# VH-VL binders against Uncharacterized protein 5: the designs that were tried, part 14

Target 1, 153 residues: Uncharacterized protein 5, of Haliotis asinina (Donkey's ear abalone) (Ass's ear abalone) (p86728)
Amino acid sequence: SNLQCKIAGGGELIPIRTPEYRAWVPLGEVGLNVSDSKVLIFAARSCFGAHILLQNNAEDFKNAVYEIVIGGMKNTRSGIRQCVGCKFDEWVKDKALNCRFFNYFWISWCGDEVWVGHGYRPPHNRILRYKYENQPVINAASVRSESDTYWAL
Below, E stands for the ipSAE of ESMFold2; O stands for the ipSAE of ESMFold2 at other seeds; V2 stands for 0.75 times the mean of E and O plus 0.25 times the DockQ between their complexes.

## First folded at step 4 (VH-VL)

Design n16 (framework fv_axatilimab)
Fold by ESMFold2-Fast, scan of step 4:
Structure n16 (fold): chain C 153 residues (1-153), chain A 120 residues (1-120), chain B 107 residues (1-107)
Amino acid sequence: as target 1 above (153 residues)
Amino acid sequence: EVTLKESGPALVKPTQTLTLTCTFSGFSLSTSGMGVGWIRQPPGKALEWLALIDWDDDKYYNPSLKNRLTISKDTSKNQVVLTMTNMDPVDTATYYCARIYDFWSGYDYWGQGTMVTVSS
Amino acid sequence: DIQMTQSPSSLSASVGDRVTITCRASQDIYNYLAWYQQKPGKAPKLLIYAASSLQSGVPSRFSGSGSGTDYTLTISSLQPEDFATYYCQQYDSYPYTFGGGTKVEIK
C-alpha cells in the first residue's frame, strides 16, 4: 500500500558523451535501464541543448511519449513535448546548463504527470510539469544534444 | 481561429515616429510559450526581423536598428504595439506582425501586413 | 549576426517537377530553421519548422532536410499553386535572420 516510485540514475553515475546533434543514444545500450523506474536523476555539462527522450518502445524514436529539452535555444529555455518536433506543451525560460560545470536535473513520471526540476532531490526545484491523459508506459529513455555534452546518468 | 491584423499610418514623414498596432484573436499572450513579433519587407526585398515580445513581457530587438524600436503589449486588449523613431525613406516597407508559439516553431500565423511609405 | 544564404535566387520549373532550394547559415544553427512561402502581395506562410517538421495543413509534397549549416527545402511534385518566393529563417539566436529568398517561376 506504500509503493514508491523507483529512481534510475543519480547513484553510480554512468558517463556518456554526445558530441553533436545527431543520433539518439539509447540509455539501455550504455547500461542504464529505466524500465522499472519512474524517476531519472542525471547531471549534464553542456553549453546548450540537452535532449532526453522518454519512450514506450526503445526502438521507436518517432512516436516517443515525451521529449524533454533542457537549455534549448542557446541555453535560454527548457520544455516538454509529446513527440520530437511537435509543439511544446510546457516551457519556461531557464539558463539550465553550464559549459564548464555539471548541473543536476531530475525528471519524474511517477504519477499522472511528468515533472522536471533542477538538482538531485525530487520534487524540489521543479521548473516544468505536464499532464498527459492516459500516458503510455515509459520503458526506455534516450539522449542527444545540440552541443558537445557530457552526461552523468 | 487565430488571426492577427496590423494598423497604423500609411504615410510617415522623415524624422517622425511610426506607431503600429497588432490586434490578435484566437490565443492569449499570457499563455506560456506565446510571443508576437514584427517583421518588415521593403518593396522587392527580403524579410527583416525587427522585434519580439513574449508571454513574460521579455522584449528582443534587432540591434541593427540602433535602439529606434520599442515593443509593448496590452494583454487585456490582445494588442502588441511597435514604435520606431526617426523614420527615413529606407524604412519604407510592408510591416507584419506574426505569432511564435514555442522556441522550436517558426512564425506560424501572420497578419496581412500594412504598407508604410516614408516620404516628404 | 548569423547570415543566411539561399540558392538559387530564382529558378524556372514546370508543374510536376522536383524542386530543391538550399539555405546555408554562416554558423551552426542546430536545426532552428523555418521555411516560408510568400505569394505576391500576401503575407508569408509557414511550411516547415525545426528544419524538417511539416506545419499542420501544409501538403506532404513539401519536405525539409539538413543539419548544422546546410539545409534544403524540397517540393517533390510542383503544383500550379506552388509558384511563389520561398524564404528560410534561422531562430537559433537573436537577431533572427532570413535568407534572401528563392523565386520559383513557371517555365
Scores: ipSAE 0.044, ipTM 0.671, lowest interface PAE 7.0, mean pLDDT 87

Design n2 (from v9 with heavy chain D99G L100V E102D G104A F105M; framework fv_livmoniplimab)
Fold by ESMFold2-Fast, scan of step 4:
Structure n2 (fold): chain C 153 residues (1-153), chain A 118 residues (1-118), chain B 107 residues (1-107)
Amino acid sequence: as target 1 above (153 residues)
Amino acid sequence: QVQLVQPGAEVRKPGASVKVSCKASGYTFTSYYIDWVRQAPGQGLEWMGRIDPSGGSTKYAQKFQGRVTMTADTSTSTVYVELSSLRSEDTAVYYCARGVYDYAMDYWGQGTLVTVSS
Amino acid sequence: DIQMTQSPSSLSASVGDRVTITCQASEDIYNYLAWYQQKPGQAPKILIYAASTLQSGVPSRFSGSGSGTSFTLTISSLEPEDAATYYCQQYDDFPLTFGQGTKVEIK
C-alpha cells in the first residue's frame, strides 16, 4: 500500500465535474486508465460527499467493488465499504473537503488492504485502512458526488 | 432479488405486546440497516427506529422510547420490532425497510397490519 | 425534529399533464431528501434519493430538484398508474421524518 506500487494519473491531472448525486462517471471514459495501477492520487473541491468506486469490471457498479467516500455525512466522515451505499466497513471522523479550495487525497489498493489518506504523498497522512479477505482485482474506477464537485484526477 | 418478507397480520388486546418479523434475502444481511416505519389507517408514514443487524445497535424515535425494542438474528437474516403496552392508537401497518445512508430506504417489506382491539 | 411540509395535500390532473409537488424542510438538509410513491394497499416505493437522483427502474418522467430547504418532485407527463400518494423524507438527521403526503388523482 504505497509509492512502490504504480500510481495512476500522477502526471497531468484531468479536470472533471460531477454536479450532484448523478450516475457514476467512469474514469476510463474521461481518459484515466487505472487497470494496471494500485494507487490513485486526486484532488477535489466540494462542500461534501466525494465518492470513488474501485471496480473489477468497468461496467459493473455492484459486484466486486469498493466504494470510498470522502467527506460524507455533510463533510463529517470518510469511509470504505465493499458495496455502494451500504454501511461502512471502516470510517473515521474527517472534515476532508472544502467548498472553496481543492484538497488532495490518495487511495491505495496495493497488497491486501485498501488505504486512504490526505495529500499527494502516499502513504503519508493515512486516515483509513481496511483488510479484505477476498480482494478483487481492480481494473477500473468511477466517481460521483453528493454535491457539486470539481475533481482533478 | 432483494426481498423483505413480513407476516400479513397480527391481532392483540390493549396492554399486550406484539413482535413483528422481517426476513431479508437477496443481499448481505449485515451490510445494511433495517428501518421500521408505521402507518395508521388513512394516515402518513411515521419512522420508529433503525437497527444495525451486524451489532444490534439501535436508534429509536423519542415517541416510542421505552416501549419499542428492535432485535436482529443473523442466523436467520431476520429483524424484529417489539412494541409493548399496546393501545388502539398503535393499530397500523408496520413496514420494515432496508436503510441506506445514501439512498434513504430503497426496499420495503409488504407490511404487517397490527390491529389492537378489545 | 426536522419538520417536512408538502404542498398541495391533494391534486387532480389529467393524463399527459405536468404535475409538481413541493416539499419544505424546517431547516437545511442539503440534498438528503428522498421521494416515495405509495399506491393504496401497497408498501411505499422509492422514486428519488439525494433530492434529484432517480432510482434504477423508475420511469424518466419522474424528476426531483432542490437543495437546502425547498424541494420539488415533477411528473412531466402523468400516466394512469401514477395515481398514488407521494411522500418526501429527510434523512439528514434522526429522527427520520416524512412529509404528510400529497395525493395525486387522475380526472
Scores: ipSAE 0.115, ipTM 0.719, lowest interface PAE 4.3, mean pLDDT 89

Design n3 (from v9 with heavy chain D99E Y101W E102D G104Y; framework fv_livmoniplimab)
Fold by ESMFold2-Fast, scan of step 4:
Structure n3 (fold): chain C 153 residues (1-153), chain A 118 residues (1-118), chain B 107 residues (1-107)
Amino acid sequence: as target 1 above (153 residues)
Amino acid sequence: QVQLVQPGAEVRKPGASVKVSCKASGYTFTSYYIDWVRQAPGQGLEWMGRIDPSGGSTKYAQKFQGRVTMTADTSTSTVYVELSSLRSEDTAVYYCARELWDYYFDYWGQGTLVTVSS
Amino acid sequence: DIQMTQSPSSLSASVGDRVTITCQASEDIYNYLAWYQQKPGQAPKILIYAASTLQSGVPSRFSGSGSGTSFTLTISSLEPEDAATYYCQQYDDFPLTFGQGTKVEIK
């Protein structure tokens, strides 16, 4: 039925940098509120390991709804998991990131599934899709990375 | 190496039920959905539904709703499809297939030929 | 349901020929299309996913193209072992649906 979901942000890209393995950077603290949104479109420049946390509670980094990893395992796979640092529930071989250039990605939690794809035109180029029974409401998102990463969110 | 092993054949009378097994090995059983796809003799492929072996969650094609049941036994790494109220039109090879991260299939069982005849 | 229609239903070609099979979706499926090869008496084998991505181990003579509603599978130089029925499958929405198949025979 062609249901449309709200994309986070106002069209202006917010620049964020996450150094290797520092604390999560809550998107709300840098001016991007995802509480009324169901889609996030972003760009990242990184050698490997860009992490996005989808949270029910902005204060809770341990019991998040999803951790999405783009270019994990030294830029060899991307995946979705229902816990921080656990085994992927879904993953794909994917050299997603580039050390020198920004690549676009989108994440959708529209409906009852979470989807991840390449590019800036959801649902085009989806690479991952996972369903969570009775998925908690996603009210916040945070980012961190395994390597020095530049984001446009 | 990934393997999905199915029995070769089953024969049933119209109105009966059939339960087809699919035994998985060579990977983490609970990490992938298993789908069932059938193929009538000389015809194309028809998707029946899928099961999540970790929780038993299922999704069925509307055509089979009310007649199909999919189950998983994690202790034996085996998935089942049961089809009731069999008709001659249900004569087909029934394949189990491993769903790879976006509903396409990377490994298939050898298929079970289910024959429904009087 | 998304309907998938293949053309032609069957073809006969010689070893070394370029073979093209088309697949049409009844609505926009973006790039959510896979191609399978099925030889008589065997289970289907995946060739291509995401419309154009070749599965590891599949010969480079196979290629896929297209997006939206129109898709093509090409065999650049037909080999005897390529005699089979080829199926497209959309995976944009449930129920998952397949084309009716294209039978490729060697002359």
Scores: ipSAE 0.007, ipTM 0.550, lowest interface PAE 12.4, mean pLDDT 87

Design n4 (framework fv_livmoniplimab)
Fold by ESMFold2-Fast, scan of step 4:
Structure n4 (fold): chain C 153 residues (1-153), chain A 119 residues (1-119), chain B 107 residues (1-107)
Amino acid sequence: as target 1 above (153 residues)
Amino acid sequence: QVQLVQPGAEVRKPGASVKVSCKASGYTFTSYYIDWVRQAPGQGLEWMGRIDPSGGSTKYAQKFQGRVTMTADTSTSTVYVELSSLRSEDTAVYYCARSLFEYDYFDYWGQGTLVTVSS
Amino acid sequence: DIQMTQSPSSLSASVGDRVTITCQASEDIYNYLAWYQQKPGQAPKILIYAASTLQSGVPSRFSGSGSGTSFTLTISSLEPEDAATYYCQQYDDFPLTFGQGTKVEIK
């Protein structure tokens, strides 16, 4: 249950764009502070490869807590890893993204587990779960993508 | 401007190891993979492996597994490839190349380091 | 491993000619193919990715086509600076593999 877990943002989604294979875009720099939140709900329009980084420190892209990949491997898999670009700790077959339409997703780090699902109603349509013992505090998040991606965050 | 800078040449004896550097500039070092591709004189291109500079994770071609090590130093934006137990057949130009995240074609290349293995 | 075979191994053509180079994959690689140009003493340069998408800054006389196992690079009107060796590369599966190269010489 995510009843006690605060959702990031004030209800209006912030539009951003990430061109393919560029630098991480810190969400704090585009007006979304996740430091007091435990749930992120967002939408993405992308052919493949929407990446979300959950960070202890907004300036540290190397030692992130999690990298969450939505529609990776050319929109065939989604996964969670405790390092950027390494093997997934958990993954599922998932044609998550669409080139022409926005799809909704949610990520929850309430408690010591990270959960990922489709849609805008956590915890419904959960696709991934991973438990990280002694999980570092998540104070920041950043996004990047493998293809030209439009976000509503 | 994106640049990958490599030394021009290295000479080693058979049985030695060589460590070739590739210094990146003009972009966020941790946002792209770096792959190593070699080319023997007058021959084609051969992929050796890749490294993710953000976490140091690597993937090597089976042919080089056990002889190759790739590392990254984020403080200097430098990637290295080390090849051990060198033979004359390892004489080649060694290129570093920037690859796209989970798509493995190369948009920028270093100028190459000629490694000569001779006795 | 996926084997990439190019044809021809070499060709000579005149400025203004249409040149075609083919690349065959030993198994279906979809559109996961790139083309590179390499001039003597230089590093390769990307021309095309995803079989048919021209890299920004590459002249429009270069084009790519094909999917599955058969691919073509076309130079619609050969220029003197196009004398080079051209390589195809599959990126469908590891290890990444290249064709053996096609040398294009100007008559």
Scores: ipSAE 0.015, ipTM 0.530, lowest interface PAE 7.5, mean pLDDT 87

Design n5 (framework fv_livmoniplimab)
Fold by ESMFold2-Fast, scan of step 4:
Structure n5 (fold): chain C 153 residues (1-153), chain A 120 residues (1-120), chain B 107 residues (1-107)
Amino acid sequence: as target 1 above (153 residues)
Amino acid sequence: QVQLVQPGAEVRKPGASVKVSCKASGYTFTSYYIDWVRQAPGQGLEWMGRIDPSGGSTKYAQKFQGRVTMTADTSTSTVYVELSSLRSEDTAVYYCARDLYYEYGYFDYWGQGTLVTVSS
Amino acid sequence: DIQMTQSPSSLSASVGDRVTITCQASEDIYNYLAWYQQKPGQAPKILIYAASTLQSGVPSRFSGSGSGTSFTLTISSLEPEDAATYYCQQYDDFPLTFGQGTKVEIK
């Protein structure tokens, strides 16, 4: 079901780095277009705070569809929210990230739910699931982080 | 319960330095940044900088460039702000405040403040 | 630096009144805005973060709205205990900056 939806990036991962800063890095600007995709698989090496923004409009960072936080609160929880910086709509205790090693994650917005999991085999190891009743179309994604983070996207 | 405890007052002469303490309790000290915010009498709030107690990394406002230093002692769960070359305009209440990592810089708990008076 | 401008600088209102305070950012800060209440002789207390999310334990008469460059704090029915100075604060970029404050006095 979610596994059957198109995965962004054609299977080859693009390396990027986000230092500790607040500016979003649009994935379209680093060569990854998610406009026709419903699943993103990525890896991150980070001490804490890897943020993924799912957007209806690539240039709109304020009215995003979802902000997905991996290893927030100093790598103690991961969560989903329908606005940037709001209270989580769904969250779980999760020491998701590692300062020394890349960990894999996947995000699926196939259908009317957003799912998040560990690893590179959606829908295996799902940790979060949230239903957005009238989910806008997701056409773009961006990343940022709370600490120096290396990504493979 | 979460507490940030500061001394009530400090008095210094112009040209001196002052070091203000902030003792944290009730949470994991190294899991949150601590920021320093000052307020001159009858004036608004001014951000000075932040420190990460886990690694000692700091970020300062440019206005205080070269005369502010923030440090943390994990053995006592205490953060410090030291301001040098004091002027009368530095007279203010100095607050420490807990900064939430996942929200990037709003403050959920504040110390009571330390009134620093700079007078000749 | 991102400039935060509040209006009005002060207001006087009666118990039961609807009070609105506005905050304007000099550039787009998305929803990275917090509101604080400060009573005389006390440290500031957080009311709202992420422009519109009410902090746990804060009375529901307080609400926040806005995004981008224009934000509003509303007190739906003013209580005597709401006499205070209110500050907005952006946390989109460093240095973190506050509005100049709005003093709310009860008639």
Scores: ipSAE 0.006, ipTM 0.532, lowest interface PAE 10.7, mean pLDDT 87

Design n6 (framework fv_livmoniplimab)
Fold by ESMFold2-Fast, scan of step 4:
Structure n6 (fold): chain C 153 residues (1-153), chain A 119 residues (1-119), chain B 107 residues (1-107)
Amino acid sequence: as target 1 above (153 residues)
Amino acid sequence: QVQLVQPGAEVRKPGASVKVSCKASGYTFTSYYIDWVRQAPGQGLEWMGRIDPSGGSTKYAQKFQGRVTMTADTSTSTVYVELSSLRSEDTAVYYCARVGYEYDAFDIWGQGTLVTVSS
Amino acid sequence: DIQMTQSPSSLSASVGDRVTITCQASEDIYNYLAWYQQKPGQAPKILIYAASTLQSGVPSRFSGSGSGTSFTLTISSLEPEDAATYYCQQYDDFPLTFGQGTKVEIK
């Protein structure tokens, strides 16, 4: 059977700003609850380093399920890791972000894999895919950035 | 074969509206943006706007804002551009173009529709 | 709006010549630039995107270079079928904008 993979939000995008290397901003605190969702579509305007944390528990930033980095290493790589700030489990060369305009991205955790792509049409333009052997339930998400970043979530 | 098919020509009087069609085939219609670009006779290319066929969201060039409307019909895999309050300066070939995935470049173009605005 | 200026507006060259067309952006567009070829009575055809990436099926005599505000399209050895108007286009910001075109004629 095909399960429906609910997209988070389902309304107007929420504007958020994250300054350089500030604390994680939990999406639940800004009005976006991902606990019953399997797909996040968002836009970011940033010179580099847009980070999305997928969490089992909204208050646990250390044992997160995934950290997804868009345009890391000064906008040269995007990657997935199972820990904050550690070596990527999967990555690709990707100049994903732009200082002057918003680019769209999607993240899907529908099923037992996490997928990441450009645009807002999952699963199109997929750039990353990683399978966690026994993936914890994702109940929360947070954002942070390496440079001054404007989000639409 | 991936293609975008447009009618060859349309003729309208000043003050009228014209609706130009662009029928897509050979790919998943809702997976690509379609942009509209026009070219007056002997002149260069001018971007008019973009439509997302999956949701109908649009982005128009400021110059055309208020008199341009872009729509998509997923049942026929057809996008449309409608331009109202036509004047002689709107005489041009109107192209639809598919936006490629890696960057916002146009990888497939329709053959163009010549819209002539005259009595 | 980002203004795109091409140089020259037109040129005449012989078969076998190396042809270079330049494109200047009024502000930094990184590598978000495409080049198109248009023959009379036809729709434009993409040659290059991301400033330097050759579209599949385009002859290797075409190449693009540049970043930021200054870009070039080079035809290393001009062929008769290359007689056309060439356009640069930025896709860094809306509205998308094109250069005015460079007409390449064969002597």
Scores: ipSAE 0.007, ipTM 0.507, lowest interface PAE 14.3, mean pLDDT 86

Design n7 (framework fv_livmoniplimab; at its last look DockQ between E and O 0.80; V2 from the best seeds 0.00; counts 0 for: pae O 8.3 > 2)
Fold by ESMFold2-Fast, scan of step 4:
Structure n7 (fold): chain C 153 residues (1-153), chain A 120 residues (1-120), chain B 107 residues (1-107)
Amino acid sequence: as target 1 above (153 residues)
Amino acid sequence: QVQLVQPGAEVRKPGASVKVSCKASGYTFTSYYIDWVRQAPGQGLEWMGRIDPSGGSTKYAQKFQGRVTMTADTSTSTVYVELSSLRSEDTAVYYCARDYSFEYWYFDLWGQGTLVTVSS
Amino acid sequence: DIQMTQSPSSLSASVGDRVTITCQASEDIYNYLAWYQQKPGQAPKILIYAASTLQSGVPSRFSGSGSGTSFTLTISSLEPEDAATYYCQQYDDFPLTFGQGTKVEIK
């Protein structure tokens, strides 16, 4: 049930854009600090391939990371993996994104699992979960995308 | 001109290390993974590993783990592979190759290759 | 590791012949299979991806088929410039692996 999991941000959504296949954008650099948080709620307008990286720190892309891909493989799958660009550890068929409209998503690392769902009311409409032996310390997050993506974070 | 440019040849003695460069041009450097694939004379293709130039994250084939290091310099759009503790069996042409996308790991662009010769 | 096995290892054929090369994966890779052509002294060149999709600029005499564990590259009418070694590559899982190659020679 709803034990207190702090949601990142303060209710005002930060608009950012990631052009097709560009470099990682650290959320801390656009004003969103996730270090004290356990849940991220966001919206994305994208044809496919919205990538979110959960990190120990903003400069470490190798150790104790989780890459969440929303609408990957041309908007056919969403998945979780424990390294950048690896085979998915968990995935689901999911036409998650829309080229013309914003869809809401949430990611939770509260407790000992990472969860992903549709909408803005975690843990409602969960589509993915990955259980890990040890809870990683998530202090930073970064985003990028395979297609032009507009985010509200 | 979308291309990957490599030097033609390098010669090293057994036990030394070699660092091979691959300079990208004509596209956004941080938009694609770069992989390294080697080919010993008269032999087939062998995948060594991959680097994400954006974050510097790497993935290496287990066979090369502990001997290989891949790096990227975004200011010069250049990736490097360094292989240490060289043996004669490391004599090969070393290719850099670009993954088609973040999720499709076939290679649509290749460097010309660098012949690394390991001999005394 | 996913093992990729090609057959035959080599073949000789005449200009105008239909040439077929087979690639077997040790486990299901769906359609995550690419074919490359390599001429002596050159880097490999992509011909086909997703098992059957022809890369832009590649002649239509090349075609690919298959899914799962069994794949085929066909050259419908062999040309002199097709003398090369052909490699299949799986991109379903790491390490990425190639077949051992099939050398196509012209008689």
Scores: ipSAE 0.770, ipTM 0.909, lowest interface PAE 1.1, mean pLDDT 91
Fold by ESMFold2, look of step 5:
Structure n7 (fold): chain C 153 residues (1-153), chain A 120 residues (1-120), chain B 107 residues (1-107)
Amino acid sequence: as target 1 above (153 residues)
Amino acid sequence: QVQLVQPGAEVRKPGASVKVSCKASGYTFTSYYIDWVRQAPGQGLEWMGRIDPSGGSTKYAQKFQGRVTMTADTSTSTVYVELSSLRSEDTAVYYCARDYSFEYWYFDLWGQGTLVTVSS
Amino acid sequence: DIQMTQSPSSLSASVGDRVTITCQASEDIYNYLAWYQQKPGQAPKILIYAASTLQSGVPSRFSGSGSGTSFTLTISSLEPEDAATYYCQQYDDFPLTFGQGTKVEIK
């Protein structure tokens, strides 16, 4: 069945650039509000290491967060974890990113699981799912990257 | 140029606390994790914990949980480790080290270490 | 916790000898393993990461191999400057853990 939860955004895609190894960029500061949403769809052009942090609030980087990594480990793995930089709780082999072209991805925290997929039509092409017993309310998101990355959110 | 700078030595009595600084320079401080690793005389390396200077998120080895606190000051590009309730077995060189990236947790940059001596 | 066991604890070898140090992990860590060199009075220095990838600036006589639970650091031809203690470190899971070290001395 189709995913029923609200998708963040709804206007023109917001272009963002994250240089390699930079601090988190809060999406609220660039005009994307996720506070009433359960799904984020985006595109990225990157060699590797696109990181998305889902947060209880925009100032919380340590307590109530999920981190999703697309094309981690030099574009060989994608994964989900409950803290910044810790071991993946779930991961797959995934050469998801491309240095020259944008690829689409989606993340869902609808229901009691976190899902990640390729493309722009969730829940199609889901590559990851994980059920967290203590799933925080998500009101903010931030991005950063290991390589120079162009985002469309 | 790119470096982590620590004080050379600290001396404390059993039961006291010690706070060791690690000043980063030559790179973007908030783009990397900083870890603390200690080495007792004649012994190997022991990981104590890690801090993300962006937002202050920490992870501690269970052995030190309750006695260790790590903090970061972005205005001075400095991290700190504080160890309380010191014992003689806490005598060690305390290193700060930088993770290669927030995905690959090996240490490509090390401070020169701070010798903490705990003696009665 | 993932335990890392090195062998031997120490060795003594001549310049030009091939030196082999092993590291055993208590569970699969894939290739999430690094090797460090530590000379007396100095901080450790990274040599190898991802089990077999040589860090930039490290002499080509150093090599690493292995995956899963068994790993090897090899010095193909020992040089005087290689006298040091060598440590393996896993970065698959917390806590990050090191082997106990292998001291290499030159005869």
Scores: ipSAE 0.013, ipTM 0.595, lowest interface PAE 7.9, mean pLDDT 89
Fold by ESMFold2 at other seeds, look of step 5:
Formats: sequence, C-alpha cells, structure tokens
Structure n7 (fold): chain C 153 residues (1-153), chain A 120 residues (1-120), chain B 107 residues (1-107)
Amino acid sequence: as target 1 above (153 residues)
Amino acid sequence: QVQLVQPGAEVRKPGASVKVSCKASGYTFTSYYIDWVRQAPGQGLEWMGRIDPSGGSTKYAQKFQGRVTMTADTSTSTVYVELSSLRSEDTAVYYCARDYSFEYWYFDLWGQGTLVTVSS
Amino acid sequence: DIQMTQSPSSLSASVGDRVTITCQASEDIYNYLAWYQQKPGQAPKILIYAASTLQSGVPSRFSGSGSGTSFTLTISSLEPEDAATYYCQQYDDFPLTFGQGTKVEIK
C-alpha cells in the first residue's frame, strides 16, 4: 500500500540483551509499546537465531501469533511462521546476522501482509512476505534468541 | 549433570490413561523444546509431539491428536505426557528427548525411557 | 508426512568391515537429517546431524553424506561396540519421522 504506517517507538533506542536460550522477553516490559504501530525497526548483534514474536497480547504464545526468525539454522535461514516453533510458512536463505556488528532489520504488519527486510528504510530490501488469512490485531511483541543477542529497538 | 529423568515402568488396563513424567536438570529448562518419542517392543521410533516449556505451546502428531496431552511445570522443571483411552498397541517405551535448539529438531539428550504396559 | 526408508533392514559384518546404510526421504529435506545409534536396552544416541556433521564425542569412523532425498551413514571400520540399530530422522517438517531402523550385527 501507498499509506504511511506508524513505526513503533520514536525516541531513544532501547538496548536489550537476550542471553542464549532464555524465555521470551515482552517488549512492553522494557518500555516499547507496539499496540498503536504497524512497523518495527531494530538492530541486532548476534551470531544466529534472533526471534521476534508478534502477538495479540503479551501473554499469548499460542493464538494469533506470528514468529519471525532472523538468521535461523546457524545464520543460514530467515522465516515467518504462524505458531511458535512450527514449520516456516515462508523462508529464504539468509545470512542476516553478524557476531561482531549490529545489522538492521524491519518488520511490517502494515496492510494485509507481514513483511520482513534488511536495513532501516522499509519497504527497501524486503526478503519475506506472508499474506494474512484474517487481518490480525497486533498489540504486543516479544523477543528471544538462540545465541547471546544485543538488540537496539 | 545434564539429564532427563523418567520413572521406569507403568502398568495400565485397556481404556485407562497414563501420565508419564520427565524431570529436567543441569540446564535452563525453558530454553529447549521437549519431545516425546515411543518405541513398541521390537519396533522403531515414533515421534508423538513436543512442548515448548516457555508458554506451553504444543505440537502433536496427527495419529495421537485427541488422545495426547503434554504439559510443563516450570517450578519443578518437569514435563508430562498423558495418553488416554489406552489400547494394547500403546504398550511401548516412552522417551522424553530434548531438541538441540528451537531451529534444529534433532534430539541431543534423551531420558532413559518409561515402559508403559497395557494389559488386560 | 515425510516418509523415511532405510536400507538394508539388517546386516551382519565382521570387525574391520566398511558398513554403509542408506536412508531415502519421500521429498526434499535439504540437509535436515540426523542419524542415531541405539543399543539394546538403551535410549538412542545422536551420531550425526545436518546430514554430515559428527556430534561431539562420536568416533571419526562414523560419517554421513547426502542431501535432498538420499543419505548415507558409513562406518569406515566396524568395531565390536558398533553392534546396534541405526535410525535416520528428518527434521525438515512435522511430524518428525524416523526410518524403520537398520540392525547391525557382528560376524
């Protein structure tokens, strides 16, 4: 769509660290509210396995969720799936992450699809798209990682 | 040490239910999926399903849908599988196993197995 | 469901022999294949993942190869302790599925 969608946050970036193999960290608990937004732009420094969960509410891990995996399978694959830990609905070969440097990413649920891309200028460098079955209401997001990950949101 | 500990054996009659425990230790319980795999006497391995202990999300093999329930108790680092409406064909060793990671679904850690015998 | 077919179902070989076990997937699973060893009365033990990568602590006489639909486990020189049943397992899609097993006997 041509419509401008609101980007989450606005203001100083929020630093977050997710040690490897930890529980989901709700972004609302660290001060990032996505309930009025349709786009999330962020940076991550990680060897592999950065996970972002889009949720109807922060306590929902089973229903109406979209999980985005950046640099999965030891940093060889990125994908979108409609449940935590299930088969990807869409995926691409992707060496997205870097152990030593932050790389930028964006996720959009603007319009009728979930989009994922590299960089900080959506919709540029889109790598993934998935069309909704039903238009969701996304009010929360959470992060988790397979390797020690630093986020800037 | 890193391990999954299960009870050794359970005996049930046809039509009953069984609930098998799997206690994890030596690693961060909520950072890994736990799967259940069974093996009938003299037969191969059959995946039943898995649970994410963080949040309780489950995935079951279609063959067991409607008869199987998996749960996790983070306070005791224990997962459970419950199988209902037992039949003689459900006699098997039931293993819990840990996925290597959220993305690599091969099993790098196994419990010793629980023999469930269904006999009239 | 992705069907995994192993061959042979059983074999008997002498110490020092080269042993080859094959596993065929019913559809492309890329390299998402693991091999397990199971000795009588024990749980399975992971040997190989990603089709060809040895798990830490596994003897180098074990190797794996293949991609797509056709995979091979090789024991370069059979040892007495290798008498076991071997299983392949795909982890590309649910349900996770195993081959039917290959029993390896010594003699």
Scores: ipSAE 0.012, ipTM 0.643, lowest interface PAE 8.3, mean pLDDT 89
ESMFold2 (binder alone), look of step 5: mean pLDDT 95; pTM 0.960

